# Designs tried in a protein design chat: VHH binders against c4kar8. Part 294

Target 1, 263 residues: c4kar8
Amino acid sequence: MAELSTPSPASPAPLDGGRGDELEKFTLRGARQILQLLQDLITHRGLITAHTGGGHSFMTAVLKVDEERGRVVLDPSPDPQANRRALAAPRLTCVTQLDGIRIQFPLVGLGEGQDKGRPALFAPLPAEMLRLQRREFYRLQVPLAHELSCLLKAEDLARKPVEVSARVIDIGAGGVAVVVPTGAAEFVIGGTLPACRLALPDGEPIELDLEVRNLNRQTQRNGTEQLRVGLRFAALPRAADTRIQRYIFKTERALNAKARGGL
Short names: E, the ipSAE of ESMFold2; O, the ipSAE of OpenDDE; V2, 0.75 times the mean of E and O plus 0.25 times the DockQ between their complexes.

## First folded at step 16 (VHH)

Design kc68 (framework vhh_vobarilizumab_d1)
Fold by ESMFold2-Fast, scan of step 16:
Structure kc68 (fold): chain B 263 residues (1-263), chain A 125 residues (1-125)
Amino acid sequence: as target 1 above (263 residues)
Amino acid sequence: EVQLVESGGGLVQPGGSLRLSCAASGFTFSDYAMAWYRQAPGKGRELVATITPGGSTSYADSVKGRFTISRDNAKNTLYLQMNSLRPEDTAVYYCARVEVWYYDSSGSTYEFDYWGQGTLVTVSS
């Protein structure tokens, strides 16, 4: 069961639009800048979480940007229901990350059809895009090879205690985003999960209390559904904070070196 | 090499019928939406009919109930059956491959990448 998503640094959830004055300096409105950023998402094969409202989202990607026709082409979900929700939505809020930088943009007027014989979703180019370079918005996408996990202490549907080993998909200064199979445990926005264990490389797991900040039922590229849970760190010891920051720094440096051919 | 070759045009009297054919080659015909367009002398292009790979069809208001678009994927052939022909149907008819199509709240968009040479249909006594 998914609930209404709230913005959190621990999840690719949409930011509050009431922050207009604070976010204006990070808002791209130039046509050339928007085209270049969308092209960068294509070049880097950036995965996009498209929020359709009501706590629903699906994974997509930009397939093509057509400047002359003023549109973007997106990869549809293999789940027909996710595509129907997207087409019925008055607006998609697209959230992605490129080299740790949070990118968010709206799409309005979504259409469904084909491009060169292949299914596709179509939308007019966005009039604006957010590109957030603040450190508090930085999220490290955790490499699958790291097998980073967090043991969550939660409750099942019968309110019985359960432990769920959740895969950490991103991590920042304020929290983590994890993925769990739908139905594995019950989560409530604002609820606290006490004594969870975050397994980082080099040392014992970090024991911490986590607050549930957002819930998104996401349809993956292969058509399966997963529950993505955004979790905020509560009352971190200084030593734990230092270890998390060190992991983020070292992993980002390694990924940057790999992207630059080992430089 | 993509080729679209139309046939079946000719002179017909008002109220008569014609069937146009389009032989497609050089691509996987079954994957593509296809269309019939026409252009009358001294007038702009008009999209007459479309058909998707799944067989869904659409028609211009001017031809609804009189024309039928169909396809035979095994033969790589597109058809247009034209009944109750009127002098206003006089035009060069073009077979076209749809490169891009989509439906949104504002309507339908169709864009074409390959066209046949056209076949002339003249409706006159």
Scores: ipSAE 0.684, ipTM 0.852, lowest interface PAE 0.7, mean pLDDT 86
Fold by OpenDDE, second read of step 17:
Structure kc68 (fold): chain B 263 residues (1-263), chain A 125 residues (1-125)
Amino acid sequence: as target 1 above (263 residues)
Amino acid sequence: EVQLVESGGGLVQPGGSLRLSCAASGFTFSDYAMAWYRQAPGKGRELVATITPGGSTSYADSVKGRFTISRDNAKNTLYLQMNSLRPEDTAVYYCARVEVWYYDSSGSTYEFDYWGQGTLVTVSS
């Protein structure tokens, strides 16, 4: 009877130093962002795995966020030993998932007590929260109500410059997909469309260069043919990237809230 | 509705004793930590004593060894036995429900959400 040695869950490899810059893109440090994310965890009753070190962990949840006092309240373990370990640990590493996105955050300075007659763990608000969204591959389906558009500077079949207002159907950190009427312009895969304008709801259009990555003809239900154009951001200013990311984050949150019956 | 009603205050001579009572209603008394605090004329609020649901007690240094906080969960009553009273113990004594308490490396924190009207204790010759 060969004892199948259940492989010890590999300690998460120390995030190698070169990944630090990539992780910074996913790290929330803003107080409002942190508070919002913690509130989202409460709303969704997200289970959290709290790691106390030494291969020990317990399940918890955020019960309350106190913004005024700068503290988070956690559900204690039913195991007193786990709670003791948590309190003795210099750092608690909390890991959870919300809407398929891994969230990780540290808590330091844990205390034990009661909130409204219920046993609880207390900690200062985390200074940072890691939200590991695979931004590179994630495409937000743009709600029709947002009416995102991109003014494309292209050429027609005669190589005459034309401007085409295209509806944005999806957006990600790396680009957008748009729909245009068939024959509105000539698109070449690998071609660059210079000085295009992406309209976001939060302000002035973003001027950017776009590279054509894919072309797909689509027939609508009404029989109308449209061209779906996949566009990569060729050169995106940092400020524009930030705006796009903010829009994506805000929209995702709103969509998820709606899906949960909150709107 | 949460109610806390203090009683047992009065005039006492130095070295005397008093027993304060706080009748609690409108909540599960046994689940909450309770506290006594006092306010002397012209002074701020001072935490006097705390008691957890489990019966763990804490006292201000000014009253340690003289005062005893206790609770009777069956009667929903908090007590403060005050012995060896001093003129400086003259104050309005308040019973308070602890909404939040916790202990961390920095010490103990207590937050109150309900308190009574208070009972006056006067220690005078």
Scores: ipSAE 0.681, ipTM 0.856, lowest interface PAE 0.6, mean pLDDT 89

Design kc69 (framework vhh_vobarilizumab_d1; at its last look DockQ between E and O 0.67; V2 from the best seeds 0.68)
Fold by ESMFold2, look of step 17:
Structure kc69 (fold): chain B 263 residues (1-263), chain A 125 residues (1-125)
Amino acid sequence: as target 1 above (263 residues)
Amino acid sequence: EVQLVESGGGLVQPGGSLRLSCAASGFTFSDYAMAWYRQAPGKGRELVATITDSGSTSYADSVKGRFTISRDNAKNTLYLQMNSLRPEDTAVYYCARVEVWYYDSSGSTYEFDYWGQGTLVTVSS
């Protein structure tokens, strides 16, 4: 049975920290830009999912921004427990969308009180806000039938060159995630893998420079050990970017058609 | 129009008592936190006591145990009972409506939007 404290299936989850370097170019830190974006949320009455940690969240809105005092005022939850969790959390991660653009920002130092006789939550202005179009954060789960693979030019434990053919499990505008057998190569977070080759179904493989962003070891049911490797595209040529975006669009459209019971 | 009218000030000897009243009008009194603050001659403003809409109270260390803030929402009236008065309590006392209040890890914040003309309390032998 579904747990009531679980976030709704439609609620956007915060973007994970393993993509921090990829997201930096979409991060606003200018005070004027932050104030304007918050004002836009107020004007459009944007609903915000506020994440308090531990899988808990509540719906809120920015009621006002006080530029002179450097603070925001939020709508409290009608659920007192949600408010208590928010006040106890070291950080409130707010996620919303405005005209198809995803907006995410942290609030720290949350307080509880009243504004003009009405209950409200208070926080200092966020120091940063993330502003993304969908393509900038979306990751397509790659169907096995597409046989998407990436030839990695890496090093073994003895620092000797090795080539590893890795299955691509997801792909987005900024990178891919692949799986490799444990011990197939030595990967170092922050390391660069030059001249790797990404095989798409349409045409010749794309030569790409990749950066290792995260590593997650996994044990399969049959006892096989594998490593999930998160890889970021280095400077991506326009033609390669276009092919990747076209693949994602066509595949997503085809998957949606199958979900509706037609192909 | 929001109006706050203080009364009950006067001359009193050290150790004496006074009761201040504040008649409020022009707003929904029961929705707002209210406060008393004072200003001694030549000094800045000091927050004396607060009372929330739910009746929770807070006091300055200088008056704790001697002063009691209370409210009567049916009469739209705020009170300050001042006992064991000292010469250092001499000040003009103001009733104030709290526009914004909140508590966070940095402490308490109180911001006022309306106050009365004040009532003078003089404590001397």
Scores: ipSAE 0.602, ipTM 0.842, lowest interface PAE 1.2, mean pLDDT 87
Fold by OpenDDE, look of step 17:
Structure kc69 (fold): chain B 263 residues (1-263), chain A 125 residues (1-125)
Amino acid sequence: as target 1 above (263 residues)
Amino acid sequence: EVQLVESGGGLVQPGGSLRLSCAASGFTFSDYAMAWYRQAPGKGRELVATITDSGSTSYADSVKGRFTISRDNAKNTLYLQMNSLRPEDTAVYYCARVEVWYYDSSGSTYEFDYWGQGTLVTVSS
C-alpha cells in the first residue's frame, strides 16, 4: 500500500521579477490607502500567511490598526517557535487575498506584547502594499465615439463632497475604468462611492454604487497627467446589469463587424 | 467597571520600607500587565515598575534594587515593596493597568488605560 505522499502545497513562488514597472502599478504607497486596505482585511477577517524567511511561515490576521501610533497589530502564532522566527526576521512578508485579489505587504520592526490582555505582534504600518488585481472580467474598450461617462460622487482633499464627470474608457460586467483629471477628487482604494451615475447611450443614466479598486496615474503624450480609476460595481440592480451586458454585447458585435470589413 | 484602588502610602523615614497595594476589580486581572508610576510634586509622571501577566518585571533605574513589583492573581492585587526609601521617592504612587505593551528592537512600550486615585508616600526625616 504505497502511501501517496500528498505533494506539499508548493510555496507560492516569490513574485518573479516581472518588470519593476508593472509591479509599481499595483503598489499602494499612500497612507490612507494602506490604512483602508488594512481595515478591509480586519473587516473581512482575512487570513494572512506571514513568511519569516527560510521557507517558514505562519498564519496570522490583522487584529487592529492604530493610525495615531502608526502601528498594526497581528495575531500571533500558536506556535512559539514561529513567533520567535517572526521576531528574529528582519522582514515579514505578509500574503493574503481579499475578494480574489492577492495582497502582499512587508512588515519590518516586529515586536511582541499584549493588547488588552491578549498576546499580539506589533509592527509599524507597512510603507507599501501590493494589490495584484486580476482582471476577472473581460473589459470592453469603449469607443471614443460612444462618449460614455460616469458621474462620480467623491470627496476632495478637504473631504468636501464633489461630483466628478469621468470618461469611461473600459467597461465589463464587474465594473468600469474611468479617467479623471488629477486633483479632481481624492480616491481611496477600497473606498465606496455611493449613488454614482453611469451614462450609457441607450437611455437614462444608471445609478449605482462604485468601489475604488485601482488607481493609476498616467501621463499623456501631451504631458497632461490623468488619473485612471478602476471601479467595481458594488451594488448593481439586475436591470442595470442587463443593460450593461447588452451594451457590451452590442458594442463588441459592432466592433467585430467593423474589423471584418463590414460597415 | 474597571477599578484600581491603591493603599499603603504614608509617612516614612529615610531608609525605611513601605508596601503599597493595589486592589483591582472589574476585569480579568491575571490577563493584564500592570504598572506602578509616581508623580512627585511639581514633576511629571514617572514609570516606576511594570509586571507582565507572566510575571516578567521591569524597573526604572531610580528604583532598581530597592523596589519590587509583584502580583497576586488570586487576590487581584498588585504590590510594590519599597525598601531603602529616599526623600526623592516622595510622590503620589499610582497603580495602572497596561492596555498595550510591546517589546521591539527599540525597547519596551507601555500604554495605560486605567489608573487609580493614587496613594501618597512621603519620605521625610
Scores: ipSAE 0.772, ipTM 0.903, lowest interface PAE 0.5, mean pLDDT 89
Fold by ESMFold2-Fast, scan of step 16:
Structure kc69 (fold): chain B 263 residues (1-263), chain A 125 residues (1-125)
Amino acid sequence: as target 1 above (263 residues)
Amino acid sequence: EVQLVESGGGLVQPGGSLRLSCAASGFTFSDYAMAWYRQAPGKGRELVATITDSGSTSYADSVKGRFTISRDNAKNTLYLQMNSLRPEDTAVYYCARVEVWYYDSSGSTYEFDYWGQGTLVTVSS
């Protein structure tokens, strides 16, 4: 019974797949936010995988959130051995998904009993919940003052190499949208642009491969046409991903602080 | 619709015995944990004994070894056998249905949603 006997650290275990410093920005600690998220799991009948340690997990769901008593009620496993492992575990790591967003939270102090004559598991409300957005859908409108550019390595109509400096108009964890002068280069949806260079306000330009995802010719109010190109990061090194994400969140926080600061 | 009806109370001398019954109706009795509470004159309600659906029992320290809680699921009836009664056992005894119970590392929790009207037990010489 090695799985049940496996010691867990007294300190909280690290969250799955993460650096603590990077995950903190996705961590909810407000009581109202935690209650709302748990209520959303009930409303959507979200299935939860509860990890009990030793490579074991079971499927559960939130049946009830009791704000007054500060506890959650969970559906026990139909497997009695899974429930015994859960009760013996110092901590459950609960993993679920809502609208493509990964949600993860710990439960400590699990109890076994009944709610209205039906078997149930009980735990105090978690002190924190991780709400990890689908990163490719998060888009920052780049402030003009930042003058973000991306040097694109492309080809002209004659297949000759050409370099185009494009202004970055929005950026997310999954890619960028840029503005390119009409006729500067040929782009084909699904094509790869190798060794492009993304310039952030600090540090050296990031070298990366970009995939063309969409093309849009937009006529401006003055009658001029802009080519907007949507580009996906094809294979992003962790260091580059970290720098891009830091830029996005620092800029978003600055914009939010500015708006609340009464400009 | 849920009804709990106690019976079996009365006057007994110290050292005597009584058996209380609680007839339950309006729910699936066998699915629920059940309890006996008492309220002495001028005091709040005291949890006396509990019994789970599986038959696991618990008792207040004041009655442990003297009282026995039991159930008959075929008759939808809860019982409390009270032996070696003392004047301090004088109280109205209530049958209660357990809405929520659980055991964790901190101990046991019991919460109740229905109570009967009570049956008076008087222990006096």
Scores: ipSAE 0.710, ipTM 0.875, lowest interface PAE 0.7, mean pLDDT 83
ESMFold2 (binder alone), look of step 17: mean pLDDT 80; pTM 0.787

Design kc7 (framework vhh_vobarilizumab_d1)
Fold by ESMFold2-Fast, scan of step 16:
Structure kc7 (fold): chain B 263 residues (1-263), chain A 125 residues (1-125)
Amino acid sequence: as target 1 above (263 residues)
Amino acid sequence: EVQLVESGGGLVQPGGSLRLSCAASGFTFSDYAMAWYRQAPGKGRELVATITSGGSTSYADSVKGRFTISRDNAKNTLYLQMNSLRPEDTAVYYCARVEVWYYDSSGYTYEFDYWGQGTLVTVSS
C-alpha cells in the first residue's frame, strides 16, 4: 500500500477557484494536441517548474518529444539531490507558461539516462494537460532587466516584524510570485501581509495587502535553492489594477516585438 | 560524419581469448554511451555489453565474468575483451553508439543510432 500524500504548501495544487468540472474545458486529452503543446514548449524554450512533493521543485525544460516511443525528454537539474528526489517521486507535477497561458501536466514513471550524449530525464507522455486560458490564470514572466521588486511586510521566526525586498518573477491580474532568500521571513499559507509595496518601473510603489497562497523551495538550473512565494492581491484598488494591467500589456507588447525583431 | 569501424575478430579455439576494437570518429566520443551487440547464426540480436560516458558497465548474463567492455576516450576507441570463449559465442559482433538510454522501474532501455559493419568471431576446434 502506498502512503497517502498530504497536500504540501509547495505542491502545485489546481489554481485557486479551479474545480474538476470547471477545469474540464481546459483539459487536453487528444494525443496530437498534447504532442503539439509539448512541441510548442520546446520551440518557445518554456521553463518548467517540476514539483516532486515534500515542498521541493526544480527548474527543467522539455528537450525532446519522442512520439514513436511515447516519451518526453527533460533537462535534469545540475543539483544531483533534486534529480534523486524527482526519480524517487511517484509523480512530477509540471507547471509552465506559454504566451501568458498557464500549462500544467503530470509525469509518472520518471527515469534517468542520456539523449545524444547528454544527461536527461525520461517519462511517458502525459495522458492530459491543462491549458488555462482565463484572465485570473494569466501570468507575465517578468524580465530580469525590469528589476521588479515587492517590499514584503512579514514576520521572522520569533514573530517580530521584518521587511524583505523580494524579486517579482511573475505577475498577473490576481497576484504576483516572488523569490525571497531562504530564512528571510516566515510565511503561512492563508496569512495576510499588510501594506506591502510593489515597485513598477513607472511611478510610485503600489501599496497592497497580499495573501500568501503557496510556498515552494525551488532548485534553480544552476543548482541554488530559493523560496518562491505566491501572493494574491487582496481587495486591489481600481487605480492599482489599471497600473498593473498597463505594465503587463506594455511588457508583453515589447517582448513580442523583440521576438519578431530577433527573427 | 559518424563512423564506427570494428576490428579484432577471427577464428579461435574454445577457451581462447580475443580483443575487439571499435574506432569511432565524427562525434564527441566521450559524451556517448557505447555498446557491443552480436548476432549468431539462426539466433536473434543480443546486446552483449554497454558502457556509459562515466564508465559504468553492464553485461548480458551469458557473458558475465568472461567479457570486459572498456573505452579509451583519448583514442576514441571502444574495446571488448573476450576470455574463456565458447562455441556459443560464435557471432558477428557490432559496435554501436547509444543515441538514448534510460533506467526506470522497468529496467534499462537502449536505443542505437549508428552501427559498425561488424566483425566475425568464430569459436571452433
Scores: ipSAE 0.287, ipTM 0.737, lowest interface PAE 3.9, mean pLDDT 85

Design kc70 (framework vhh_vobarilizumab_d1)
Fold by OpenDDE, second read of step 17:
Structure kc70 (fold): chain B 263 residues (1-263), chain A 125 residues (1-125)
Amino acid sequence: as target 1 above (263 residues)
Amino acid sequence: EVQLVESGGGLVQPGGSLRLSCAASGFTFSDYAMAWYRQAPGKGRELVATITSSGSTSYADSVKGRFTISRDNAKNTLYLQMNSLRPEDTAVYYCARVEVWYYDSSGSTYEFDYWGQGTLVTVSS
């Protein structure tokens, strides 16, 4: 009877140095962002795996965030030994998932005590939180109420310049999908649409170049034909990228809150 | 409603003894850490003694070896036995419920959410 040695879960490989820049994109350092994310964890009763080092971990949850005092309160382990390890650890690595997104954050300076007569662990607020959203592949379905639009500078069948106002269906870090009336313009896959304008709710339209990546004809329920155009951001200024990311994050949060019955 | 009512204060001669009591109501007394703090005339609040729900105690250096904090969970009562009283112990003594306490590498932190009206202790010849 060969004892199938269950392979020890491979310690997450140290994120190789070149991935540092990529991780920075996913790292939250803003105090408000951190507080909000921690509050979200509380609201969703997110279970957290707290790693104490040496291959040891325990399950916990954020119970409270105290902004004024700059501290987070955690649920202690029912195992006293786990709590002792946590308190002895120079760093606690907390890992959780919220809405399918992996969240990781360090806690340093752990203490033990009570909150309102209940045993608790205390730590200063994390200086950073990693939110590993596969931004490159994530596409936010734009709520109809947001009325996102993109002014496309294209050509018609006669190669005359035309401007087409297109509704944005989805948006991601890499581009947008829009719908246009059939015949409104000629699109060529791999073609560039220069100086287009993406309208976001938070301010002035973003001027950007778009590359046509895919074309799909869609028939609506009413029998009307539309063309879905997948567009890649060909050149996106950093400021524009930040605005787009902010919009996506904000909208995603709002949608998730609504889905949970909070609105 | 949470209530804390101190008693047992009074006038005592130097070297004398006094026992303060704090009657607690309106919450599960046994679950909470409790504390005594005092305020002398013209001085700030000073933490005198703490006792956790498990019975672990701490004292200010000024009262260490002279004062004893204790609790009777069955009676919902906190006590402060004060021995070898000194004129500098003259103060209003307050019973407090500890909302939050924790210990870390920097030391102990106590936060209070309820306190009594206080009882005056005067140590004078």
Scores: ipSAE 0.782, ipTM 0.908, lowest interface PAE 0.5, mean pLDDT 89
Fold by ESMFold2-Fast, scan of step 16:
Structure kc70 (fold): chain B 263 residues (1-263), chain A 125 residues (1-125)
Amino acid sequence: as target 1 above (263 residues)
Amino acid sequence: EVQLVESGGGLVQPGGSLRLSCAASGFTFSDYAMAWYRQAPGKGRELVATITSSGSTSYADSVKGRFTISRDNAKNTLYLQMNSLRPEDTAVYYCARVEVWYYDSSGSTYEFDYWGQGTLVTVSS
């Protein structure tokens, strides 16, 4: 079953073949490495977003890895329509994170059935898994309590300058994702927002230029639409980069300490 | 402790009928797919029929149209109704619990974790 009381942040879109050659160095093809990574996902209860194509995806998890039979067992969606789309898809693209490291892998030949009396999805072990260890792909989910914001310098529909205070939902070395109310400003993929101000908990706001990388419209439970905007740091002075990395490191340490009982 | 106990086997003439029963205990019967398989003298094991927890059934081509698998979840019992029996149906019939099953583009897969002791069916004049 899915958690229905608290919405989970959306997983980032799958990385496409436009960067295929550059991503080859991060691709695991060794059987032992693949088995170990899948087992790590089980141990850490990693939630997986499985993309079935056509803009559709569902939440799953690896339940079991069977090395001798060469298959992986996945948790089916509570939505029967999502499972039907997955079974009809020629390929499932699975995206997850482990300690902020992006993991992506394909599954082909999906079947449906049961494992020990419980519904399950079955697929052959993937021949490859992508494990992006580069800092530019790492994303820290910003704790709600930090109330992290970025003041965006944008334009409205009439091309008039407008300032929008956006809540930062995730942050990495390469950029941030923010949430803005629908209609607050106009964003164009590839467009640059100059002189924006990122407010970190310690010290003065950081002035920086942001490039719009992706846009995702999401309807919330109360019927209100929110726009999620992925923004890349277009140019970042060393001092700003260091300060952002320090925030990420300190926040991760604090979250890990709380998860481990406050040590 | 999981137990599967078959009954209903015996000697019948060609064209006759038999109903096999399998009493299951030690697990939540209604959650599991169940199967009947058989082994004839000097031959390997053959999967005869399967039934899922939802009641979906499948049959080997050799018995399709003659055999019917069914279940009674209230009684924790699996059945195999065998009609129009042939000498070639002579075998020990085993009840089995399906640990894993799934369907994909290549067909169906069934894997078993528990088997009964078997019941002998002899079809002879």
Scores: ipSAE 0.684, ipTM 0.863, lowest interface PAE 0.7, mean pLDDT 85

Design kc71 (framework vhh_vobarilizumab_d1)
Fold by ESMFold2-Fast, scan of step 16:
Structure kc71 (fold): chain B 263 residues (1-263), chain A 125 residues (1-125)
Amino acid sequence: as target 1 above (263 residues)
Amino acid sequence: EVQLVESGGGLVQPGGSLRLSCAASGFTFSDYAMAWYRQAPGKGRELVATITSGGYTSYADSVKGRFTISRDNAKNTLYLQMNSLRPEDTAVYYCARVEVWYYDSSGSTYEFDYWGQGTLVTVSS
């Protein structure tokens, strides 16, 4: 049973588009923020894996940002075929890492040219850039033995309040993923579930507001459907954050000890 | 120091031909895109023709089919062959080095960092 997970920050593979709602809080759309991040990539000589689609990619780097003309300048591939694929692609997906932070951004309208006699690729400045810290990105797969649950305050199709006890399948600093039976409640991406209760081992349930970030329908081996719901902590009190981090750390430590001893 | 020196301008009758030359020095000529632009009396500057280091050319609509831009990288020289000249081609013609160029779905963009002193072309009977 593959649980919902996010790729490692070190992975060159693009993040799944179906997880876009989970990534919204990490998405930069301010012109100054985008310019600053691109400048940081130049300063730190960040290597970029540029995905052109169809399983093709090449290594590049940001050479320059032209604020006046709204263009980013990239180092072309030494492989002419890679450059031709990039120029023909409707979208380039750029993936890099800076100080352990995963950075991903699209480039649309790629053109070829030269800057001061050097071949270069040119693109309009991206309208958005994804910036993911390892901490926000990490998800602990919750051991079944922990029986970790979250009582969700949701609504049915008639907008009537319902309570659903959902099994927590993964947990991170920014949220949880839960499983609910199909039809147990209506979930709307971007909707807020107020006053939900997260039950951790050793202590009273944590009361918190959760925002629905993604929905994934899964057909089980017996043919029944269940719904996986990705939930973001909308506002997390310091004490609750500490308890969640402690649970994650303690569980990781226990899992590492099991791995060393042999299961 | 970058230097661009134009030559070949002069007086010619309508329907005549001229070839302009630009001698480049102070940089690796073969690495740069180059251009010809002109300024006619009482008019603004007009980009006439460009040529990239790879040999791709572009022309203003006013000169297409009549003018040909070319380069000789061994001689560090840019040329403009002008045929079927018209009175409206009368202008000072400038050689320019392209600092930045790119071609995308919106078209071609050219930025210049150096230009020559110009050579006068007069088309008159």
Scores: ipSAE 0.325, ipTM 0.739, lowest interface PAE 3.3, mean pLDDT 84

